# VH-VL binders against Sensor protein CitS (citS), part 1

All scores and structures are predictions.

Target 1, 196 residues: Sensor protein CitS (citS), of Halalkalibacterium halodurans (q9rc53r339to534)
Amino acid sequence: AQTHEFSNKLNTISGFLQLGKIDEAVDFIQKERKIQQEWIHFFIERVNDPTVSAVLLGKISQAQELGIDVDIDPSSQLLTPLQERQQELLVTMIGNLLENAFDALLASGIENKKIYISFTDMGDDFIFEVEDNGPGIPPQLMESIFEEGFSTKEGTHRGFGLALVKKAVHELGGAIFLEEGELGGACFVLTIPKHE
Unless a header shows other numbers, all headers, positions and changes below count from the first letter of the chain; antibody chains are not in Kabat numbers.
F is the ipSAE of ESMFold2-Fast. E and O are both the ipSAE of ESMFold2, at different seeds. Each is the mean of both directions, binder to target and target to binder. V2 is 0.75 times the mean of E and O plus 0.25 times the DockQ between their complexes.
[cut] marks letters that were taken out.
The coordinates of atoms that the task and the answers printed are left out; those that the model quotes come from them. Centres of patches stay.

## First folded at step 1 (VH-VL)

Design s04
Fold by ESMFold2 at other seeds, look of step 4:
Structure s04 (fold): chain C 196 residues (1-196), chain A 120 residues (1-120), chain B 113 residues (1-113)
Amino acid sequence: as target 1 above (196 residues)
Amino acid sequence: EVQLVQSGAEVKKPGESLRISCKGSGYTFTSYWMHWVRQATGQGLEWMGNINPSGGSTNFDEKFKNRVTITADKSTSTAYMELSSLRSEDTAVYYCARGVRYSGYGMDVWGQGTTVTVSS
Amino acid sequence: EIVLTQSPATLSLSPGERATLSCKSSQSVLYRSNNKNYLTWYQQKPGQAPRLLIYWASTRESGVPSRFSGSGSGTDFTFTISSLEAEDAATYYCQQYYSYPLTFGQGTKVEIK
């Protein structure tokens, strides 16, 4: 099962090769490799935790397969070392927030699907923000989105619910908020104290 | 292909109970609200309630709260609506419809409808 | 409970004419935090389930022809079919998703002469 975006890239390469346009196929492949290397370089500079880097890279790859454009605030950084429990729960929370954004965007009719990610460790808290340009969350639904637990896709167990995120962030002494963002969809903000 | 398939038409007598199933396929069942909406012959649409299949939370229109039960079975991707103490005024087509869980953009996929006749 | 009042009750027009339907809400359905109106338009042809056409008052659902459009904000909403086709004969409902209970307007029946 692949997204239209990944399949389209393979079809483009195949089309170039079938038409005998070998130089164009090579140029296309090298351009795509450069984009992946740019994400790796970004995370090497900005995120010291390799497990958090891996989950973010994995989710970026998943978003590309789903036809979702991911943008990360260039000022983002996570250079402060994470305690082992903070790392475990943060990875789970980041993964779940991104899966929920994917689900919301895939269920929408929006043509240009976008996710914006921002994170910082500049203050006393770690702060993570995940925003999509999907339909958003009306006020009467806000309580129910946090009351539900682990969500699964049909036939597989690939995701976690917002209730799990809320439980995890509270274990770390932090909070999760739903805020207004620039993209017009849902904007979730996690705050996690650096010290218990 | 996303589909909602409802159980077949029923004829009931006043005082009986009604139970309609709605099986979802082609999507992650637990990621969407399941709504129940009915329509009496020649009348408009009337929202009855919904369920979040992930945790089982429900909301109801107050006029149905004491007569309606909405449940979901995640293992079969099937939602159920039960309406008790039926009256002839409950004669209608009953629809299930899904909605995005944390969006307000409406009910994007509907079942085919289940015709229910309540007659003496 | 938010009451949606549609007008007219019935609209009889010829093919190619412009249809204009009104939906008025007893309370605002504009969510100020994201500036979206939680108002949806459905089409229901005889013997069929409703079909979602417009959400957020003005955003067309994927696959819906461009002759269908919606506008308005707060409490006053308009649904327009720019050039009627024979297949557009149907009843059109507005629906709010702003607060429980979710409610529908009573419908506007569009007939083609």
Scores: ipSAE 0.000, ipTM 0.477, lowest interface PAE 15.1, mean pLDDT 83
Fold by ESMFold2, look of step 4:
Structure s04 (fold): chain C 196 residues (1-196), chain A 120 residues (1-120), chain B 113 residues (1-113)
Amino acid sequence: as target 1 above (196 residues)
Amino acid sequence: EVQLVQSGAEVKKPGESLRISCKGSGYTFTSYWMHWVRQATGQGLEWMGNINPSGGSTNFDEKFKNRVTITADKSTSTAYMELSSLRSEDTAVYYCARGVRYSGYGMDVWGQGTTVTVSS
Amino acid sequence: EIVLTQSPATLSLSPGERATLSCKSSQSVLYRSNNKNYLTWYQQKPGQAPRLLIYWASTRESGVPSRFSGSGSGTDFTFTISSLEAEDAATYYCQQYYSYPLTFGQGTKVEIK
């Protein structure tokens, strides 16, 4: 659960204090605050859309509370203006992809939970990648993970959010697909053309 | 075809260490968990631990935590399990198994098993 | 640690009969976030590695014959072979993938008369 991960951070601080390691407790607290400020500065510089920035920053904050380590490719950028509908649907898709990654990692029992994010607007498309170090998705089930509705198939563990993402990206003329990642889990890639 | 091939049978003496390899082929090795499960003769299955080969993170049953080491070599697509301070009750068949799904699916591809005999 | 208790220990039946196996978990394996039971069934024939048959308590793995099925939720689970065939002689294990350490039931041996 989310409170379990937050409680771990509190226990770490409490443990340092109980052992008389005051400087270590202070360093831990300052490190958490500095990480938040570094993300804010990163998004101000690299993401021109304030709504997309807000959803990404909010999800990073949520990941921190869940004990999930988030890394963003430092070369990521989204400086090209978004049309109103692109903004609405992209925010929804990013949110759902990250929520699916959170759910997969929390259900997995993995101790060292990680998410890698990459995005670019350098070509004719906006491209977003979200990768986790969870259990992944078997090749034989890859097409079924995007099916709608309640199902006992593995893909439905992530299917309601992924089905919504597939509908949204299709409306924008783009695509979503699953690729091999380096973290050992699932790697989802969105492609959205800048122009209809 | 997805395949896990384990190293061959071993005969060991008490106090020695065991190291079993498990080579994966036909899939992206770093995209899946590797589990280790053992089975003593005429007994049930016992999960020992796992590794995510991409990041190297591991989990262990507390029964083995002080004796078992699980590692993976991405360049050879091979996972390893080492069990130290062997005892006669460690006589078993040791399996590697791939974890391909979120936590509800377990293990969809298994190695052939490595028979280990620990005798005094 | 979640303990899985299987019954019966041994089941001896004739070809064509229905086999019913039970697996009881000491703790619920239902993950409420996705409404899935993290309970898996395996078949193991003598001298072979286990084979995954059923995942999420009731979903058949690809290539598994339709005579195999699973049901149940929370703590009580059932595995059924609707019409036994000679090749079904094996030991069947349930396993939870809900929390670490991962655990197996002790197995139910199915024998064909």
Scores: ipSAE 0.005, ipTM 0.446, lowest interface PAE 14.7, mean pLDDT 82

## First folded at step 2 (VH-VL; from s06 with heavy chain A33W)

Design a3
Fold by ESMFold2, look of step 4:
Structure a3 (fold): chain C 196 residues (1-196), chain A 121 residues (1-121), chain B 113 residues (1-113)
Amino acid sequence: as target 1 above (196 residues)
Amino acid sequence: EVQLVQSGAEVKKPGESLRISCKGSGGTFSSYWMHWVRQATGQGLEWMGNIIPYFGTANFDEKFKNRVTITADKSTSTAYMELSSLRSEDTAVYYCARAKTSGSYRAFDIWGQGTTVTVSS
Amino acid sequence: EIVLTQSPATLSLSPGERATLSCKSSQSVLYSSNNKNYLTWYQQKPGQAPRLLIYWASTRESGVPSRFSGSGSGTDFTFTISSLEAEDAATYYCQQYYSTPPTFGQGTKVEIK
């Protein structure tokens, strides 16, 4: 029922956008997720896919509730149409990367928790970057984080999330990389070819 | 210290292609965006495109989309820019550049020495 | 795309004088979500690649002398050399990375006389 309710909300948003009713789409999204209108307008202008927009806005709303500050690179855009399978898997990958960042930040003792998001479709690939200012990933675990069933020693079980991201990106012919970001935490970069 | 070393100057004829290399040393190469910027003699700077070498993913300014190819070879820490169907207005110094930190379009604090390309009949 | 217009085209000053350079953007490069201006300043000496001096409009890069500073917000930006030295003879460029593609101003040439 949760998945059907989510699908119904996406159809409503898509309907408003197909009819050119941008203000109505913004109002609907804001009421459903208590999201700032500034974020809603940003995504309407920069992301042409309603499903990806809904996931990103939902995760931003979740971040606000958790006390996490989200910063999105102002040059980000996703205006190129996604194939249905690309859309389905991209939503899964973005969601899991952001949940991983939430978990890392919430387990940390840092103040002023931050996440940086960047995405572009200017070239032959779709590119997404998700970075946090958390503790990062210890070097000895960097190869293990993508393995199915991986969990921290503290009993947290998120092993399916990053393993699913790796499997999803491989299915789309893309790649994922973990790097050191400007914020000092984990920085994941995804690439997905527009054409396989 | 991260350094970028480019291939030497070239003289080309209209209609030919050019291929410039940019070799990185002294730091991480594969996970950082490498950018290409050109400068016609006595003129301003113009961004052409970039690549993240680990993934081989490249982006281009629309102006160059059909003429430019950007690639990278992780094993040699070298990025390449190819520009086809050359014309006299492509005469310029071509630079590779990157930021010290990750990001697609951050400020460029590391630059190659430049490659002078002259296109004449 | 965002057009950056620099003025003056050339500035000829004596050592010790204050140099003031302008960069005007065709649209705002201030990102309201994080309150940062996505604007940089470069120095380019003859025969050399550009050197980064200032990013985020006003933050000096490591190793840049304090006589170089940047200010401004939105569409209007200023680069200042508080006391001009002989080695400051160069062309100075502003660059935005607020939107794609990144674009550069046409430059201001600073000459020592």
Scores: ipSAE 0.006, ipTM 0.598, lowest interface PAE 8.9, mean pLDDT 82
Fold by ESMFold2 at other seeds, look of step 2:
Structure a3 (fold): chain C 196 residues (1-196), chain A 121 residues (1-121), chain B 113 residues (1-113)
Amino acid sequence: as target 1 above (196 residues)
Amino acid sequence: EVQLVQSGAEVKKPGESLRISCKGSGGTFSSYWMHWVRQATGQGLEWMGNIIPYFGTANFDEKFKNRVTITADKSTSTAYMELSSLRSEDTAVYYCARAKTSGSYRAFDIWGQGTTVTVSS
Amino acid sequence: EIVLTQSPATLSLSPGERATLSCKSSQSVLYSSNNKNYLTWYQQKPGQAPRLLIYWASTRESGVPSRFSGSGSGTDFTFTISSLEAEDAATYYCQQYYSTPPTFGQGTKVEIK
């Protein structure tokens, strides 16, 4: 969770200070502040929903900890107010898509892990896209990745992430699908009608 | 026709290691969960672990986590199961099995012929 | 882990009779979101690998004769052979894969007299 990450950062700073590594502690603090300020500034201008902003900021912080480089398309915006149910389900869908990308990249073993995010509300739909540079999805798996029970994680609490996204997007009258991505990995696209 | 063909019967001594191969033919290998299940003589079936070769992710029953390794080679359509530090209790027929479609049914529709392993001094 | 208990242990019947096998689960194997029970029935003849007969508690696998059927939900499941044939002599296992590890019942041996 977000609080676990914050606690880990505080422990890291404390560890540097207790070992007398003052310059390392200062450098760590400066790096964390610079990265956070850039993203906070971006979201103040581009996203008018505090819950969606918080989820995206949390996932960007998680990606950094995992060594994953996150880029957000500079044209992204989400300024149209979300209905309560849209917000609830969109937050869930964003979280699960990003976790799926994290899992795929970590399993791949590539050195330069990258995720590209774009979103827009300029048309009649909210559109959200998550692309990674991981191994991609073979055509035979495309329908299966959205089915309950498909997962690289086993058990009742695992194997339901993308199925949950598909259920959530259908409730909102939208769709989720794969597209060819420029990064060579999986590219998931959500589309959600603003009003039905 | 999809088939799973396993390596032949083995006789082992306690403390040795076992490595069984399971070669798939007639279908896409990388997209299916491959499972390993064993059966001691006159006993029921016991799940050991699985792998989905496309992602390379393997899972194991906790009873075997310290002794079992499951791998796959997509280019040869072959899964492998290794069991180390063998005991007489490991005497069984070992099966590989494919999950029905990508695992969404959570049932095993194709089974290998089985590999009989005897562990004795 | 989920424990499956099968009864009876052995069932000895004549050709043409109805065989009824029970499988009871220590906890529900019904996934409410898709309304499917993750319970499977296999047939195993001596010297052979198991054969899938029924999945999702009641769905017959392609190529399985219609005399084989399954029913039940949650924790209580039944497998039926409506008119027993000589070739049906085998041990029948139920299996759950609602949670990891998947587990099997101890089996019911069906004998033809």
Scores: ipSAE 0.007, ipTM 0.476, lowest interface PAE 11.8, mean pLDDT 82

## First folded at step 3 (VH-VL; from a3 with heavy chain R98T A99G K100R T101K S102Y G103S S104G Y105S R106Y A107L I110Y)

Design C11
Fold by ESMFold2 at other seeds, look of step 4:
Structure C11 (fold): chain C 196 residues (1-196), chain A 121 residues (1-121), chain B 113 residues (1-113)
Amino acid sequence: as target 1 above (196 residues)
Amino acid sequence: EVQLVQSGAEVKKPGESLRISCKGSGGTFSSYWMHWVRQATGQGLEWMGNIIPYFGTANFDEKFKNRVTITADKSTSTAYMELSSLRSEDTAVYYCATGRKYSGSYLFDYWGQGTTVTVSS
Amino acid sequence: EIVLTQSPATLSLSPGERATLSCKSSQSVLYSSNNKNYLTWYQQKPGQAPRLLIYWASTRESGVPSRFSGSGSGTDFTFTISSLEAEDAATYYCQQYYSTPPTFGQGTKVEIK
């Protein structure tokens, strides 16, 4: 996923250059470098796990290319060491929750697409929150979205991502909750106990 | 309209425990962070801890960690804060407050009326 | 933890005058990733709970009169009441919510002559 995001950035720069828009290409490079450096600094301070940091950085870069604005609560922290299985499953859960938010936002007509992320390890649990400003989840579908094969997308593509999240969180002894977010979209909140 | 109603004033002796309730109405109780903040007479405000009532997961400021317990009962929309081993320095008005998720987890937009607690021999 | 220092401690003014309150932070509360300052102003009248007035340093909460405003960035913040009214007599607190634990300034008491 990281190599594909890098390739997309190169294609954008090449497109500007092919159109003779040199100032726009330079501006894009400078803004991309600043955004990456600011997020790297944040993750060095607030997240001790390099794998979780890499997934979040990769998803932020992907969101930028998709025109989605990602904001992380500045009080977020993940400083408690993760066990190997916790790391593996948490990375999977974060990735799938963010991909679900991307899909919902891209299918919508909303112009100013936003995702809000918050996480903490201050208490006895790891807590993660992911909210978008998309269409949300209709009340009648709230229980169904975690079932294997559930999808509102047309065609043969099956939605397994949220089913994987539910299985992963329960394997770690945690729970997940879905509600309508303050932005009118979906808000997923998950908790994972630090110790079994 | 969100409303937070706290239990009434208390007078305690050193070494006793304090338990304050905060009942929410007019909004989503279970998904809000519920915070506890205290204010000693003539002094500033001091954050003590919080809880997400749906999960029952609580966080605490380090200076209260061994003395404070925060719980919630989502069926009655009520959060509770207990402070043990009371000292005269714990004399204060205790507030519950909610925070917004999107604009910042520690932005307190609704406050309870406060509970005055006096700790004296 | 981040320490907030407010000045002056007390401000005595007449109705119609401009009140200017300062809040200094020991560390920056500017979040470079979204370019927002995580600094809030509250009003507290005697016997009442605090009331949120300003968040993100300069954004007025819904229902707050336009005479209240905030400005500043990083470590230096200002709260202004452009034309003081009798009902504005209160203690005003700044609060940071950039880092845990959230912390408050010690307050500025505004008195109306």
Scores: ipSAE 0.557, ipTM 0.788, lowest interface PAE 2.1, mean pLDDT 85
Fold by ESMFold2, look of step 6:
Structure C11 (fold): chain C 196 residues (1-196), chain A 121 residues (1-121), chain B 113 residues (1-113)
Amino acid sequence: as target 1 above (196 residues)
Amino acid sequence: EVQLVQSGAEVKKPGESLRISCKGSGGTFSSYWMHWVRQATGQGLEWMGNIIPYFGTANFDEKFKNRVTITADKSTSTAYMELSSLRSEDTAVYYCATGRKYSGSYLFDYWGQGTTVTVSS
Amino acid sequence: EIVLTQSPATLSLSPGERATLSCKSSQSVLYSSNNKNYLTWYQQKPGQAPRLLIYWASTRESGVPSRFSGSGSGTDFTFTISSLEAEDAATYYCQQYYSTPPTFGQGTKVEIK
């Protein structure tokens, strides 16, 4: 139905060919195939849930199209089976945290855009962390960013992403924490108990 | 700068429990993984477990999971490690350490001074 | 878990000499997704906690003298002190942080003659 990621890759290849850069086109094709295989291999080993894997893979691909470098901590793991409601809400939370990071980075004008992801299920909780190297969040706004309709975007558009994350994490009995990241941007850490 | 200060040396008998504190200062303590690593005299280093103090969520190496309890008091920026049913093999220096988030959760860039624990018959 | 084997167990060298330490991993610690090796080198002097010297196999930590360096990839890693100083007498450990649990080598003790 929708293949904007695939279309962008085809446009890149076409661009190299139209500029007469055959070797660059071949290198791009070979690199893209290797990158996809390496990420799929990582998720097969470290993430047992196919829906979470699909969301993360999709977001990594989207980040590449946006010129954003995504790194996932290799020690990350999510091997504990998710209950149906945990899966539904976790996918929502991951998606919205990453979209928030994309928006912040795209608005920033920063040249070398980065997102760092880590997650684990080694203990009694599922834990996820998303950090960007964007502008961060001023301390005085930290409570407000989770409010429904919060936005710094010009116009009358409503922002719902982080409000959905806070609602979802609390429904699962978990919590979310925001701090200034090591990369200078926002760092969101959330935890979800495996059992209520 | 980040500093980790541990409680003092202890002498224990087999079967007793050990409780070591690690107080952090000079950085974000609550959301960082606080790790516990031990070293028997003249031996290598061994990771025992960790905690995110803000959430109180702890993980343990399988070999310690039935004997180790790791807790934290986020209001005092202090993590605690308790090891029960002590054996002479538990004689070691016990370290707390922090993991750097960006470069890897298990990159230990700040270490406490160590707590020497002797378990003797 | 990933086993790290260090060699030699002990080096006894004079000041100014080059020290070369080996760390071999039972499994690759190269993260192909970002092309980084998740291997760290620590220095531990008697009575002290370990000190981070090198991470990502070859990246020197801030404040670490340039005579310390690391190299290698995958399963084979080398730590080098280009010109030994008296203060470099210590035990050096490699550590992987690619997979949980993190694991350490048994150490190489560097002694100054």
Scores: ipSAE 0.609, ipTM 0.807, lowest interface PAE 1.7, mean pLDDT 86

## First folded at step 6 (VH-VL; from C11 with heavy chain T98R)

Design c4
Fold by ESMFold2, look of step 6:
Structure c4 (fold): chain C 196 residues (1-196), chain A 121 residues (1-121), chain B 113 residues (1-113)
Amino acid sequence: as target 1 above (196 residues)
Amino acid sequence: EVQLVQSGAEVKKPGESLRISCKGSGGTFSSYWMHWVRQATGQGLEWMGNIIPYFGTANFDEKFKNRVTITADKSTSTAYMELSSLRSEDTAVYYCARGRKYSGSYLFDYWGQGTTVTVSS
Amino acid sequence: EIVLTQSPATLSLSPGERATLSCKSSQSVLYSSNNKNYLTWYQQKPGQAPRLLIYWASTRESGVPSRFSGSGSGTDFTFTISSLEAEDAATYYCQQYYSTPPTFGQGTKVEIK
């Protein structure tokens, strides 16, 4: 089920080939390769850190396999060099926020799954935002989701890895906030000072 | 509905400082970017900077960063913009506006009523 | 920064006529990754703040009358009022939000004769 979109793409290619429509198969493959190259181009231009770029590219690829549409705000930028500890913890935080969004979307049954990412370093802080169009976080759970070992057996809450995110952001002197997003789901916003 | 209410019109002299408030109400505000955009007399609109009120984190356009300070009071949902070393070219209407998220961080969906500032000797 | 050039500067028309406004961008505002144009149209009536009408070049904001529409892609954009009403007298601005800083066109003033 998680590889539904990838399987459909393979079936489409196979269908073109079985029908003898080789030009159509080539065009389809070239379109998919162009989409991957456009993300790589975006990250080369907008993200100065190769480790952060690699994590984001990996998560985009994972999202595509899961049938989740990922958008990154085109105004996003991360051009300020990260200290090594900032890089390590930022990678951890980004990864866990995105995995939490994947889990929530997959459990939700919503058909048109979306994740929105935005980030900037224009000011004195690095700022990252991750929003999904999933079920969101019930208000009564807002404080609990960041506690160690928090989880529900139903998987309707964003409890996986969020304790690590809270600890990581606070180690860097930053903060994290959760609110309802424009898409109606959860929106996590975190800040990290460039210098402490 | 979301509403942004700004402080009233001001008359200033060159070299003075300006401080404008923008109070938000009626919707989600805390982690949304609040932007400052000005419109000089007879000129177009110009982005100056923004802030996330919950964190107090601000960004500035390079052309203003030495003269502009943007702050916020999370408890009152109020953002503030201060512009120092005023010149006659700073005569303008100053707006605060809310940015969106998914639709775009620099898509301004709600605007304050504007604050007219006149800088004259 | 991306420069937006609007034309004409002023457009004077009678009620019921079609208004057509142009916005040209110095660089493409088409985001290849999602195939959306990051261009917005605002209406500003005298003494008022701008009002969002159109975003992503052609998506109408909720509550905006259907006589307002946007089209175009890349660097060339058009805003249309299909049947002009007296209340549409205003200055219309395009804005790009593809890259920072966001920038605005210089406006097209629409007057009702």
Scores: ipSAE 0.767, ipTM 0.880, lowest interface PAE 1.1, mean pLDDT 88
Fold by ESMFold2 at other seeds, look of step 7:
Structure c4 (fold): chain C 196 residues (1-196), chain A 121 residues (1-121), chain B 113 residues (1-113)
Amino acid sequence: as target 1 above (196 residues)
Amino acid sequence: EVQLVQSGAEVKKPGESLRISCKGSGGTFSSYWMHWVRQATGQGLEWMGNIIPYFGTANFDEKFKNRVTITADKSTSTAYMELSSLRSEDTAVYYCARGRKYSGSYLFDYWGQGTTVTVSS
Amino acid sequence: EIVLTQSPATLSLSPGERATLSCKSSQSVLYSSNNKNYLTWYQQKPGQAPRLLIYWASTRESGVPSRFSGSGSGTDFTFTISSLEAEDAATYYCQQYYSTPPTFGQGTKVEIK
């Protein structure tokens, strides 16, 4: 269906094996594992919180299985220690924003599914951004998507998960902003004050 | 069409402060990083800092941390940069620029026309 | 902080000639996770703001003529103007946007003889 990249990778491996091209199959598998190792090295350097790193790595792996191309801005960093409650709520927000993007892309029929992630703690706030190249959110619905139980037939499941995000960000004294991204889809940006 | 318009040229004396505005129009700016970059006469470009106008959160290069203030008015899509304790080496053209999102937050796709600032000797 | 070194400092050529500019980075700007080089080329004419020409080392910005191109990876990058036109007289800067702070090369001035 809409997990074409994962299925195509399995077909490629199967094709090599069926043609007796064992070395080519092994080489293909090793290249795929190299991509995962590069993400681990990125997070060791740029993210000091192991729980946030684990969530992001897990979501990247999930995106790869779904045939979704994930790009993280290389200038991203999260080096400032998180308070326990900040960590708990941030992982919830990251998870829900990314699941929302997955759901929108999978329902959309878009061929080259993409997600862009950016985050920083360079200033006085933690800032996190998720953008997809999916169908986006009509302007008249932008406030409604954060309401509990909201759903739509338009190929998105941006309902109660986004309500949890809004609740979590407000508990931490932050804010969330939604607009159309340059990829044509939804762009969610949230900020959380550092509580020194 | 996306456009960035900066305030006009200024002449300052050492020890004074300068304040430059940058107004965006013809596009979305609320959640984009708006950057400040300067260029001394006959010299290269130097990044100073940025801001997301909607949230008001700003970052600064360590070189300018104690002298630069960056703010924004999200209702007018206007960013401001103030540089205090001016010295003659602060004589430069000051640019604002918009960063992208997908292709990189430090990729500057639109630039203001520049504001020439001269600090007297 | 990543240092970018451009060469030559000045390049004087006639219309129709090929211009070749070099940018060398003190650290790799290749982002191995997506296999893209976070290097940009700008054009700046006297009295004007920089203009984005090339990003990701080799991707032309929309509306940029095809005579402008970029290549290279890791630490070594090249910018080429295949057939120089009079309007191409300008200073060209490379910039990395792989890590903060973003940094620029010192520029290569292209002059028309």
Scores: ipSAE 0.669, ipTM 0.834, lowest interface PAE 1.6, mean pLDDT 87

